# Ledger of designs, part 4: VH-VL binders against Gonadal protein gdl (gdl)

Target 1, 194 residues: Gonadal protein gdl (gdl), of Drosophila melanogaster (Fruit fly) (p22468)
Amino acid sequence: MADIPATSEGSANTSEAVVEYQQPTPEFLQRKIYFLVDQLRTYHSELPENLQTRISYDLLTELANCVLNDGIFVIVKALMELQHETERHLIKIRMQAENEYEIEVAEWRSKIKDPEELRHILGLMKIKHTKKLHESDTKIIEILDQKVNDQQSTLQKAGVPGFYVTENPKEIKIQMFLLDFILRLSRLKYEPGK

## First folded at step 20 (VH-VL)

Design q1 (from u1 with heavy chain S33N)
Fold by OpenDDE, fold request of step 22:
Structure q1 (fold): chain C 194 residues (1-194), chain A 124 residues (1-124), chain B 108 residues (1-108)
Amino acid sequence: as target 1 above (194 residues)
Amino acid sequence: EVQLVESGGGLVQPGGSLRLSCAASGFTFSRGNYMSWIRQAPGKGLEWLARIDWDDDKYYSTSLKSRLTISRDNSKNTLYLQLNSLRAEDTAVYYCARGTVYWMEGYKYYFDSWGQGTLVTVSS
Amino acid sequence: DIQLTQSPSSLSASVGDRVTITCRASQSVSSSYLAWYQQKPGKAPKLLIYDASNRATGIPSRFSGSGSGTDFTLTISSLQPEDFATYYCQQYSKWPLTFGQGTKVEIK
């Protein structure tokens, strides 16, 4: 009865290096804010004068503070992707409608031998198609407007300054520039000491 | 497909005025677009003249601001340019061009669509 | 205003050649907001590149853009017969927008 020595399985203490997420120091955050504000002021200065007057430095400062949270960039990117998908889908629908019309026209051209009759039929088809296209375009606009409102609401709820639900073209334009600024900032790498 | 067709070019006398039109098809001016006029003198580069945004903001070249008027008729989907007090140096091909602005993509001032242009000749 | 200077002003090349055109800005073009256009004789300009490096829809892969700050480049990897044209850079970072003076690519 040979005593098989119990090989002490050395518990490899995998010291999970708790990567202490070193919270950025207040000084680091302050420097980052200054960097962001400086970039925003640069972007602001590049705008036409009439738009510069509509975007305050206070708003830029608030925006800089807001985007200290990388989560805002993630949100904006996700919304952008969703918007792109929606737009692509709508474009496809419109293209399909146009293609269907072309196919139908080709079919009638193949079936009708009398030029006068064909001209009449094609004329009627064009009228019908124009109306259908207009209706389709109206629906597309409605869908896009709703998407804008939804995204405005999302950004507002996320605490992004300058965003609120509005249909005013002038206000929407300002929001578009704010989005541009956020997207531009999202592409920057803040490096301490540069 | 987006199409832009300029018209109204021709021979004009110095001191006169021109009115150009640009008929647009395949899109509407009402949202998500800005339109510009750009000219090119014979054998020269491109010169931006004026822009009208989808929200009706208008912008002009600083040097020509006093002589230029840009406008649009949404019901006709047509862009217009008026240039007054014509000079020989205003001889050029005048292009209408479109830029598209998308929600969530920012506001970019490049031109994705161009008309074929209309020639304006200012001569006595 | 941001002035854009293209180099060279003109060049002669053969079909199959690699062509490089440079656009230098008098000031930094923020976010690489630079476009490239092709213009054939008697035709309107056509958008090639936007945001310095993005090809417009329907533009062949032989066209590429690069650069940042003040220096931007358009490259045609293998020149085709249809590529003999004048090329323009345009910045849209700072108002007003401005164009380069153009680079004419001629057949050798």
Scores: ipSAE 0.828, ipTM 0.941, lowest interface PAE 0.6, mean pLDDT 92
Fold by ESMFold2, fold request of step 22:
Structure q1 (fold): chain C 194 residues (1-194), chain A 124 residues (1-124), chain B 108 residues (1-108)
Amino acid sequence: as target 1 above (194 residues)
Amino acid sequence: EVQLVESGGGLVQPGGSLRLSCAASGFTFSRGNYMSWIRQAPGKGLEWLARIDWDDDKYYSTSLKSRLTISRDNSKNTLYLQLNSLRAEDTAVYYCARGTVYWMEGYKYYFDSWGQGTLVTVSS
Amino acid sequence: DIQLTQSPSSLSASVGDRVTITCRASQSVSSSYLAWYQQKPGKAPKLLIYDASNRATGIPSRFSGSGSGTDFTLTISSLQPEDFATYYCQQYSKWPLTFGQGTKVEIK
């Protein structure tokens, strides 16, 4: 009967329920990689020309294949969170040193009454504090550089194209743009187009 | 904590040149930052001029690239902007600005620290 | 280049008002790489929002950002006396980076 809404109750077949789950087919994966490559080409076109030349279209295709099944996004996000935590910790240590200096200055201002003695003491403290901050900054940079090295190695071992251990600033910059591309892709929602 | 102090502004005749300086303190030029110059004409908005990345790559506004040179001296922790062939339309406050780079975030070119600016006046 | 047009160019509002400022891009700002700055008269700009919706450190919760593609907004949920300033948007998805022309928020 055409006027009977019996189909609304009969659609709850468990076999049909399992077919609603998306299993990757070759056609689905091919469409997904085209989508990813199109996005990467957009990001690439947004770069200055000198950087576009240094990131080949072959590398973009390799990158799209690398992230096709989302597993790399989990790794990259975990490394990002570890790096951020390290950076925040190092910055807070430096901020504590500045705060301690300001507290000590205030204590000496309340303790020393002779203005010339106070200025001499504060002058020596400023020199010592400046040297301490410089030494701290040097150590912080070394720690961050080692962390970058470790993460380059991790990404290389995970098979992410374009990553290898290097200290060359221009090569590191390219890797930073590749990371930006991966993170931008990780924020996209890909749904099958029927 | 982070401080950027611009200097070198002043009154200049058309066709003249100036070198602006930006002394940085509270951080060291490193892979953790990039530096830029931005200007603001009186009563007008912000105009990006130039950027220098830690790898020493330099980028310029297309309309001004022939008249600008950005550079830095890491030993003095100082950023520079050379302005040449100045015109009345170049009258503005010139700001030095810094962005922070996190390795895993890539380069995102927004500015978390700004100096107070230095005024350049080119006689009309 | 991506051109950013802010609307309105200026507005007058009272303390306690909800204020919205629009930034429209001439082409899509991919990944919502858009920042907002506040500038008080005679002062340097200050970063408020990055990546369209993330507040910078120390920015009060009354400031919020939203949007994607070509349309972005900055909202001040309850205007305070210290919020009378000029606001600028800036995109950083496509080289070269560009600023909007600014929106001045004044006391009624």
Scores: ipSAE 0.766, ipTM 0.900, lowest interface PAE 0.7, mean pLDDT 86
Fold by ESMFold2, look of step 20:
Structure q1 (fold): chain C 194 residues (1-194), chain A 124 residues (1-124), chain B 108 residues (1-108)
Amino acid sequence: as target 1 above (194 residues)
Amino acid sequence: EVQLVESGGGLVQPGGSLRLSCAASGFTFSRGNYMSWIRQAPGKGLEWLARIDWDDDKYYSTSLKSRLTISRDNSKNTLYLQLNSLRAEDTAVYYCARGTVYWMEGYKYYFDSWGQGTLVTVSS
Amino acid sequence: DIQLTQSPSSLSASVGDRVTITCRASQSVSSSYLAWYQQKPGKAPKLLIYDASNRATGIPSRFSGSGSGTDFTLTISSLQPEDFATYYCQQYSKWPLTFGQGTKVEIK
């Protein structure tokens, strides 16, 4: 009780700062997970009842634990950006096909003077274009479905609860809500006093 | 590119029924979208009526649930709304609307495409 | 259900004016899941803003949105002749989704 505070605090601060300033503590993490669970329960309560029964409170707790260290948020945001870029690219391909059709129509309108002959040719071109567009749309859907499959697998391997490869539309919808919950959490800032 | 065209509106007597159609083009009913019916009484605001998700789950306005049925026919790329037990207050323009969802974002229920609407008038 | 109340219900403005429309929710709209629509007479609504502040594709930069919780705002920084319309907010955080009653913007 005879120690001089200035020298003791200076020495203790230097050595303790190097060794003891580690964040986060177990108490901090426990408060953070309770905060995350409370947020997830709010999001869950906002769903229609039939979806609420399909997303258990245990799953919400598992999600909160999964995102505690922020690493999963980075993965999910990266996958989202890749998916959006793929979707934009596919839309541009479809737009190019429509532009090509419009160019072909304009070329025939400038070549053919007989209205009846023109109408017949444009009718045939519309049928051809409609078939081409249908084939393109089928391929686009297959590409998007494979991307969903790949991302389900990636999230499963990363240990995100509730994710697995499935083709079942109702199960995919649940996974989409879980992704929404994760993304909503990623935009929150946790404060220690909460 | 995306087009929604409603049809089937008209004059209906109170207590009657009507089936509205919404022909879609420029997209296919798939995991990337959901469809809704929304109405607007003359001079009034927008009222959401029903939604069908791509997994075929259906949702209805609580006050109108007993009188509405939403459905779709994927082979015709067409959305339907069955209106039953019609009353004068059901007089409105009925819109179909599409929402686009992104797999990684989940469902966000706002509407990026709307049809031109079809008028339903309930009068004796 | 979340009820949305817009203010004002109607306003009169001149080309070039700054216009501000408010949408107040009866309870918090979590994650700012709120959209704005423009509707011209005899036409269908058109999406302007989603997630409170994101402009939809093709929407001019003079339209902006802000807000969180229960209070949201649509701003038109310099009103153009084509902007005279009725504007609606809509929340999609809590089932069921709901619309505001609308705000009519008229030429002065």
Scores: ipSAE 0.773, ipTM 0.906, lowest interface PAE 0.7, mean pLDDT 86
Fold by OpenDDE, last read:
Structure q1 (fold): chain C 194 residues (1-194), chain A 124 residues (1-124), chain B 108 residues (1-108)
Amino acid sequence: as target 1 above (194 residues)
Amino acid sequence: EVQLVESGGGLVQPGGSLRLSCAASGFTFSRGNYMSWIRQAPGKGLEWLARIDWDDDKYYSTSLKSRLTISRDNSKNTLYLQLNSLRAEDTAVYYCARGTVYWMEGYKYYFDSWGQGTLVTVSS
Amino acid sequence: DIQLTQSPSSLSASVGDRVTITCRASQSVSSSYLAWYQQKPGKAPKLLIYDASNRATGIPSRFSGSGSGTDFTLTISSLQPEDFATYYCQQYSKWPLTFGQGTKVEIK
C-alpha cells in the first residue's frame, strides 16, 4: 500500500493586475477640451459664411464638452452604420425597380412584332413605370425621414448639443454639419504635449 | 442608374445670355443631393461655378456671382444655370455634377456623378 | 482659397508602369477631404478617390490614394491602356472647393 504523496498543486495567485483605470486628471481633460474646441473652430471656419453664422461658438464649446465622453463617438458611429445600411438598401430597391422595367421592355420588344402594338404597349409601360417610381420615391423619403427623426431623438437623449427632432431642412442641415464635426473629431488622436 | 444630361449649349454672341438645363434621372433631385455646375475651357482645368443644395441653399463662385443664377425645378427633376453678360472667356464645356448627401456623413463637396457636358461658344 | 498644385503637369508612361501623381495644397486639407478624378478626352470627369484614400464604386484596385495635410498622392500601380487620361485633385475641406490644374498621362 504505497502512499502516493499528494503533490500540492501550488495555487498560482494570478494577481489580476487591476488595471486601475486612472481617471483622467482635470488638467488633462481641460487640455483635451481646448484641443477639441480648436479643431471645431477650424472646421467652422472652413464652412461657407452663411453656415458659420448659424453655428455659434457656444454650440461648438458644448459639443467639445459632450464628445469628451467617448460614448458619444460610439453612438454616432453605430447610428451611421445603421443609416448607411438603410440608405444602401433603399437605393438598391429603387435600382431594382428600374432594372425590372428595362427587362420588361426588352421582353415586349422581343414578343411583339407589330410596331403600332409595340408602341402602344411601351407607352403604357412607361406610364406605369413612372407612377411606380414616384410611389417608390415617396416611400423611400418617408422611411428616411422617420429614420432621421429617430436618430435625432437618440442623439438628443444622449445629450448631444444641437440635436432635436425637426423636419426643417435648414435645421437638419446644421445637424448634418455637427455630425460631420463629431465624426471628424472621432478620427483624431489627442496626444498630450503636442 | 444615375444620369445627368446637359442641354442648352451652342453659339452665343458676346453680351448675350445662356440658359443651360440638366435633366436628372435615377434619383430624386430634391432629397439627399446637391447639384453643381462646373465648366472647363478648351484645354484648361475645371472651374466650379454654382451649387444648389437639397434645402435650396445656393452658392456661387465669387468672381461670377453677379452673372450667375442657379435654380431647379423639382417637378421636372431639372437643374438650370443662367449666365448673363457673356464674354469670350465664358467659352467652355459646362457640366452638371451631383454629390450625394447622407444624413450621418454630413456634407462632402465632391462629385460622384457628372453629365457629359454641353459646349457653349461665345463668339461674334 | 486653398490652391492645389499637381505634379507633374504631364507625364509619359508605358502600359504596365507605376504612375504617381502628387497634389500639394497651399494649406492643410483638414480630415483629408480630397478627391481625385479621371477625365478622358471629350468625356466628363469620373470620380476615382474620395476622402484621400477611398476608392469610388467600380474603380479598379490599381488606383489608390494616400496623403494628409498638404501632400496627397494618386498611384496607378500598373497602368492600363484605358488609364491614359487627365487626372484632377479636388479639395472640399474649405469653402470654396478648388481643383488642381490637372496631370495629363500620355502614352510613351
Scores: ipSAE 0.828, ipTM 0.939, lowest interface PAE 0.6, mean pLDDT 92

Design q1 (from u1 with heavy chain S33N)
Fold by ESMFold2, fold request of step 22:
Formats: C-alpha cells, sequence, structure tokens
Structure q1 (fold): chain C 194 residues (1-194), chain A 124 residues (1-124), chain B 108 residues (1-108)
C-alpha cells in the first residue's frame, strides 16, 4: 500500500509515547492492513468454491482498507442492533395476534356447553385466524425486505465495498458473507498480547 | 413449536434408491433458514450430507455428491433427500435439520432444530 | 477439512459432578465458529452452545462453553440426571462443516 509508507522514525522515546497516547505510525497501519487482509483471505478460503469465485481478492483488499479505522465497525454494529430491534418488534406483533386468538378460543370454550356448537365456532375462528396470520406474515416480509434495502443503501453510502441495493437472493447472500467478515474482524484485537 | 418429521426410511437392497421426506411445521421455509441432512450410522457419530440455502444453492458431502440430491418444495413446506446406488455403509438414521439466518449476522451453519430421524437399512 | 477430536471418548460421573469435555481441531476454527450438541439415546441432537460460548435459548446456565483456535471446552458445572448423554462439537468456520466423534457421559 503506497498510502502508508515508512516516511520517518519516531522520537527516542517511541515506546513511552505509545504507552501514554495512541498514535498510529505508518508502519503500524501497514502491518494492520496486512493482518486484516490475511484474516479476510482466511475467511474467504473457508467458503465453498462457488462463493469464493463471487468474492474477489480485490474486494477483500478494499474491505481491509475500509475498516482500517474503527468507524465502519461502529456503523455495522449499530445497523445490526437496529435490525434486531425491528425483528423483535415484528415477532412481538405476530405473538400478540396468536395470544389474542388463544384468549378468544378460551372464552368460547368457557361459554359454549354444546360440543357440536363449540366445534363449529372454533372451526370458523381457526379459518379467520389463519387468514389473518397469512396477511400479517406478508406485511412482515415486506417490512423486512424494505429494512434490508435501507441497510444496503446505508452501507453503500458509508463506502463499504460490495454493498448496493438488490433483491437478488444470490447477491444478498454475498452481502451477508461480507457482513460476517466485517463482524468477525470487529471482534479481533490488533496489538501484541491483546 | 418448530417440528421436523422425517419419513421414507426402511429396508432397501444394495443398489436401490429411496427418497426421504422432512415435513416442517411451526415455521415456513424462507430467507430466515437453511436446511440440511445429517446421518448417523449405528454406534457412530454424526455425518453431514447436504445443505440447501434459500437461494437454492445446494452443497453436498464430496464423497457422496454423485449419489445424493437435496431439494425443497415450498408449497408443501417439505425437504427431500434422494438416495441412489445405496450400499451397506449407508445404513443409518437420517436427520433433517434447520439453521436460522439473519441478514446482518450472515450464514452460520449450525443447527437449532432437528427431526427425530428416519432409519434406512441397506441389506441383501 | 477440519477434523474435530473430542476427549475423553467417554466418561463416568455422578450427579453433582463438574464435567469437562474438550474438542481439539486439526486447524484453527476461525472466529470460534463452534457449536455443541447434546444427544440422548434414541433421540435427535439438541443445540447447547454456538460460537464457542453462547448458550442457545432455553439451555440451563450449568452448561458453558469456552475456547478459541484449536482448543474448545464444554463444561457442565453440576451434572443433573437428565445430562447423561453423548455430546458432539461441530465447527462451521470452514466448509464443509464437520462434527467431533462424540463424548459419552455415563452414570457412575
Amino acid sequence: as target 1 above (194 residues)
Amino acid sequence: EVQLVESGGGLVQPGGSLRLSCAASGFTFSRGNYMSWIRQAPGKGLEWLARIDWDDDKYYSTSLKSRLTISRDNSKNTLYLQLNSLRAEDTAVYYCARGTVYWMEGYKYYFDSWGQGTLVTVSS
Amino acid sequence: DIQLTQSPSSLSASVGDRVTITCRASQSVSSSYLAWYQQKPGKAPKLLIYDASNRATGIPSRFSGSGSGTDFTLTISSLQPEDFATYYCQQYSKWPLTFGQGTKVEIK
């Protein structure tokens, strides 16, 4: 990398300065890039060949440069939390509908003594509930797809290589592996003994 | 509750074929999951056989690829494994398994739900 | 392929014992993408731990996992009667995914 050359050496107390203050040198940044690229190449080599072909080594190098500082990690982790919160809310809405159905069934069971009448009423309630769940699930899928679209756009605008808006399942799968790579890098410490 | 129920096992002659089924309930096949077949020979450990992702990409054990076909029918919420050219060493319990996928977390290929298994016995 | 070797192959223990099972990989399991399963006789495996140390939903706190690189451990802090089973590790960092050979935990 031409953008991280060793242009000069530090002061006589370089080790003391490192202990008191965090200031990266060009040599430190170049070693960090090599470390990140080595990690990404390892993750890449672990994929089946059909996925390896879809993720180029140039893209891995671009990812390493993209996350060289920690800013992208913060963004990706924030987006992950927002996605989880959205999914939790959608699941809660679906569970609420199931709970309301079970309550209605229990109320009819407590009120209707004739087993034939009860069976008929519960059958009609089941049909209604099944249709309501299907409609709810359709809306949930649409909301999740829009959220994926929004996250793709956000990552693209943040400059994360490999991200763009798409609904193609095979392209989404590649982006999910790129996100996995970024998250795995975010959990690493790059310093001796850390 | 998520349930996976395998069927289609039984006694078969060497060289024969079987199609195993896995009926899923409590969830619908979607972008949020991938499905796999895993077998266990009597007294032995677990052996992964095949996986199908939501994008219809299919992956097979390299030693068995020529004799296995995995498929999915979304309208029946059912996973299939076609077993061909069966041999005595294919005698095992065959499990259907599911993994969960989240957009921001990627594909992590461990299995959060398993069926009860179906026994395939290959004997002459 | 990553080969997973569990130790011991079997062990005998009493209710209340602390049980430790190890899983050694033939090469590094990057990012600690390793899971543990419990399998009781005649039943399917059940997920206990994923990503080496994360407990699956509904798994009692007496089950814990640790490790990185090539060495991973499942610990049962106080063995209960329902914990007598065979335990398997499984890695999912490198395709194809692979299982350990199992560790049988028997009643003493």
Scores: ipSAE 0.741, ipTM 0.888, lowest interface PAE 0.8, mean pLDDT 86
Fold by OpenDDE, fold request of step 22:
Structure q1 (fold): chain C 194 residues (1-194), chain A 124 residues (1-124), chain B 108 residues (1-108)
Amino acid sequence: as target 1 above (194 residues)
Amino acid sequence: EVQLVESGGGLVQPGGSLRLSCAASGFTFSRGNYMSWIRQAPGKGLEWLARIDWDDDKYYSTSLKSRLTISRDNSKNTLYLQLNSLRAEDTAVYYCARGTVYWMEGYKYYFDSWGQGTLVTVSS
Amino acid sequence: DIQLTQSPSSLSASVGDRVTITCRASQSVSSSYLAWYQQKPGKAPKLLIYDASNRATGIPSRFSGSGSGTDFTLTISSLQPEDFATYYCQQYSKWPLTFGQGTKVEIK
């Protein structure tokens, strides 16, 4: 009866390296803020003079602090994607309306043999179609305007400086440049020591 | 489909004035667009002249600012250019061009649509 | 102002050739805000590329843009008969916007 020695299965302690999420040091954050402010000042300096006067350095500093957290970039990207989807959908609706008109015109051309009668029918159809398109375009604009307001509100609630609900074209223009700045910053890789 | 049609070109005398028009269709000026005039002298490159934004901000080439006026009539969906004190060097094809601005895409100054241009010849 | 210098000013090529045009900026073009246009004789310019590398709607896949900072490139992978034209780069990073002097692509 040969005692088969029990091979001690060595418990491989998989030390899960707890990747200690090292909180960024205050110095790191400070350097990152300086980098972001410098980039924003560059973008600001590239604008026409009339727009430079409308965007203060204080606003740029606040914006830099706001985007220090990558969460703002995620929000802006998500809003952008939603905007694109909305626009694509509206374009499709518009194209469908145009296509339906063309199909209807083709049907009438096949059915009506009298040229005078056909001309009259097509004339009426064109008037009706023009009116329908105008109404559709008006609705599209309303939808887009509401979307802008919703996004303004979202960005305001997220604490993004310079954003509030407004219909003023001059104010909206400034917000568009701020969005441009955020998007441009989102594409940059901050490398400590460069 | 977006269409831009320039008009008002022709033969003009030195010291005179030109007034060009650009009739636009397929979009409205009042939202999300900017319009520009760009010219091209015979056998030369492109020269930007003036821009008008959807919020009515106007911009001019520094060298021509004193002689240029850009305007629009939204009711007619028409862009205009006035150039005064014409010189022989103002002989060119004048183009109107459009750029589109999208709310969530930033503000970019490239031109997605162009007219066919109108020829202006300044000669005695 | 940002000056854009295209190279070469002109080139001769055959159908099927790979063509490369460069656009060098006097200073960095931030965020790659650079466009390319094609202009055929007696016609208006047509947008090819925006944001240095994005192909405009309806532009064939043989056209591509690349680059960042001061150096940008337009490439035509296989030149077609309809591609004989003048090409222009344009920056829109810094006001005022500026164009390159153009590159003429001629038939060999």
Scores: ipSAE 0.827, ipTM 0.940, lowest interface PAE 0.6, mean pLDDT 92
Fold by ESMFold2, last read:
Structure q1 (fold): chain C 194 residues (1-194), chain A 124 residues (1-124), chain B 108 residues (1-108)
Amino acid sequence: as target 1 above (194 residues)
Amino acid sequence: EVQLVESGGGLVQPGGSLRLSCAASGFTFSRGNYMSWIRQAPGKGLEWLARIDWDDDKYYSTSLKSRLTISRDNSKNTLYLQLNSLRAEDTAVYYCARGTVYWMEGYKYYFDSWGQGTLVTVSS
Amino acid sequence: DIQLTQSPSSLSASVGDRVTITCRASQSVSSSYLAWYQQKPGKAPKLLIYDASNRATGIPSRFSGSGSGTDFTLTISSLQPEDFATYYCQQYSKWPLTFGQGTKVEIK
C-alpha cells in the first residue's frame, strides 16, 4: 500500500523497486485476488468434507477481497497479541494458586509429625485445592469467552466476512478456521507475474 | 498440571469389544482443547484413530470408522474409545492425546500432551 | 492422504554428534504444518517441534527443525545420552493427519 513516486536517477533495478511501490492497477489487484483465492481453495480442500460444506467458495472470494490491501492482517495480528497477553496473565494466576498449595503442603509436613494425622490433613487440603482449581478454571474460561465475543465484534466491525457475535460452538469453530486461513495468507509473499 | 491416564486395556478375543477410558486432569474439556486416540502396534509406528473436537464433532480413521466410537463425559472429564469387532492386528498400545486450541491461532492438530497408554491384546 | 517418509529408518551416533533426520511428504504440507515427536522406549511421545521450526516449551535448544513444501528436517546439534529415542514427524495441514514411520536413534 505504499505510494512512492518513481525515481528518475536509477538503473533498471532501481526502476523495478520504484514500480513495486506505485498504486496498484486493476489488473494487478485482479491477479492478486486470484492468487489469494487459489491459496484459500487449497486450505479449504484440506478440511474434512463436513467442514468444507460449511465454508462456501463465495466466502473464500470475500476473504480474498477483504485482505487485499493488508489492513486486516494488521488488525488480526494486534488482536492476537492482546489475546496472548490475557492468556499469559491467566496462566500466571493459575500457577500462583499451585504455588500457594505447595507452600501450604510443605508447612503441614514440617508442623505435623504424626503420619496418620498428616495424611488426613493433606487429604482434606487436596480436596479443597481441587475445588479451588475448578473454580479458577471456570473463571478463566469465562474471561476467555468474553474476549472471543469482543474480538468477534471487532472483526465484524472491520468488515471481515464470516465474523459475527455468536456463542454457538460450531459457528465459533468455523470462525477459527477462517482466522487460520487469514493468518496463513498473512505469511505469504505475493509474486507478480505468475 | 495436565495429566492423561488411560485404562480399560487387556486381553480380548477376536471379534470382541472393549471400552477404553482416558481420565484427564489439570484442564477441562472445553473450547481450548481437542482430544484424540492414537495407537502403536508392537514395534511399529503411530497410527491416528479418532478425534473429538470441543464442539463434539467427531472424526475417524477411514479404515477403522465402522469399528470405533469416540465420546466424552464432561462431568467426569473423561474421554472414551469403544472398540468393536477386534482383530489380531488391533493389538497395540492405545494412547489418548490432547491438543490446545487458541482462538486467534486457529486449529492446529498436533498433540502437546499424551497419556502413557493402555495395552490391548487381541488373542485367543 | 499425505504420506510421510522419514530417513534414515535408524541410525547409530556418538554423544556430541550432529544428527539430522529428514521427513519427506508425498505432497506439499501447506503452511509448514509439521510437528516432530520424541518417543523413548516404553514411554509416550513428547512434542519437540511444531510448525516445522518452533520449539515446544521446555525443549533444549540443541533441537531444531526446518523445511517447507515436501522436505523437512529435525536436527540435534550435539547428541546427548538422553536423546536415545525414536523420532516421528506428523503433518496437520491436510485431513486426515498422518505420522511418519519413525527414525530410531541409537547411541554407539
Scores: ipSAE 0.772, ipTM 0.904, lowest interface PAE 0.7, mean pLDDT 86
Fold by ESMFold2, fold request of step 22:
Structure q1 (fold): chain C 194 residues (1-194), chain A 124 residues (1-124), chain B 108 residues (1-108)
Amino acid sequence: as target 1 above (194 residues)
Amino acid sequence: EVQLVESGGGLVQPGGSLRLSCAASGFTFSRGNYMSWIRQAPGKGLEWLARIDWDDDKYYSTSLKSRLTISRDNSKNTLYLQLNSLRAEDTAVYYCARGTVYWMEGYKYYFDSWGQGTLVTVSS
Amino acid sequence: DIQLTQSPSSLSASVGDRVTITCRASQSVSSSYLAWYQQKPGKAPKLLIYDASNRATGIPSRFSGSGSGTDFTLTISSLQPEDFATYYCQQYSKWPLTFGQGTKVEIK
């Protein structure tokens, strides 16, 4: 068991007093971890029973200890912003392809006066554009999958319990619930005596 | 653009069965989504029926669990709801709905896209 | 199960009015996981608000949401002709997800 010991010696001006000033007291940390575990157990109880079984109480305790000093919240929020920027970039690329297609359609409408010739040309362009969009969507999925892989690795190296690199959808779903729990905790303010 | 189109509704006899379909386009089921069926009786509110998650886990309304089966066919990009032992109170518009999963935000079960619905009428 | 009760069940209002709709939960909706939908006659619901206060893409700024715990509010700051509809709240903190019974906003 790895606990921070309580100090009863803080009335004297010692090196222990300096260390205690730079770190939270053992009593504060003990109350904070009970608060975090209580919140995590609430979130856990809100899940369907099949998911409750897959997220053990031991894992919740490990998670509470992991986020006790708030450092992990900074990492998770940074990864979230990076993911959102990647998604915005990919959406912009897809929008540009649609805009370029619309411009080309407009150019052909202005150049070709024969209705049958125009209809034929636009039909061929639509087939080509549909194939191009499918290829683009395939690449977008690959980029997003690699990003998830990278973030799993980052969280694993940071010591967040329950994270490891996997492509298994059922395991990814559990990791997503753990991320949800972490994000929900990050929005709380812990105050002693609550 | 994301589009959901329900079909398979109509007039059904009490005790009968019906299979509803939801054809999806503009996204692929296998990544980043969960799907639900939700119904609305005439002049009434919304009632959630069933959900299928990305990992193929299925969840049902407790009161209707014995009479419903949700499924999907990824090759056809189509969601299904099998309704059995139909009763007059099952008369409703049936909607399919999509939620988007975001890796870093987790599963949040609200619905960003809805179909226009298909009417099921149960009467003798 | 978390039951959601909306107030009022219906209201009449004029263009330009400020409209407030409440959603009260039978239990705390943890982390404010609550959404609001708009449904016009003969149409499917449309997402307005998620996580109690975040507007969905393309939703006008006159729509706002607030609240936490058991009490949530949807506000339309200046009612427009296209806003006459039925509004639903939905919680997604506790399985199973549930909807409020709806609030119909009618033209006066």
Scores: ipSAE 0.765, ipTM 0.901, lowest interface PAE 0.7, mean pLDDT 86

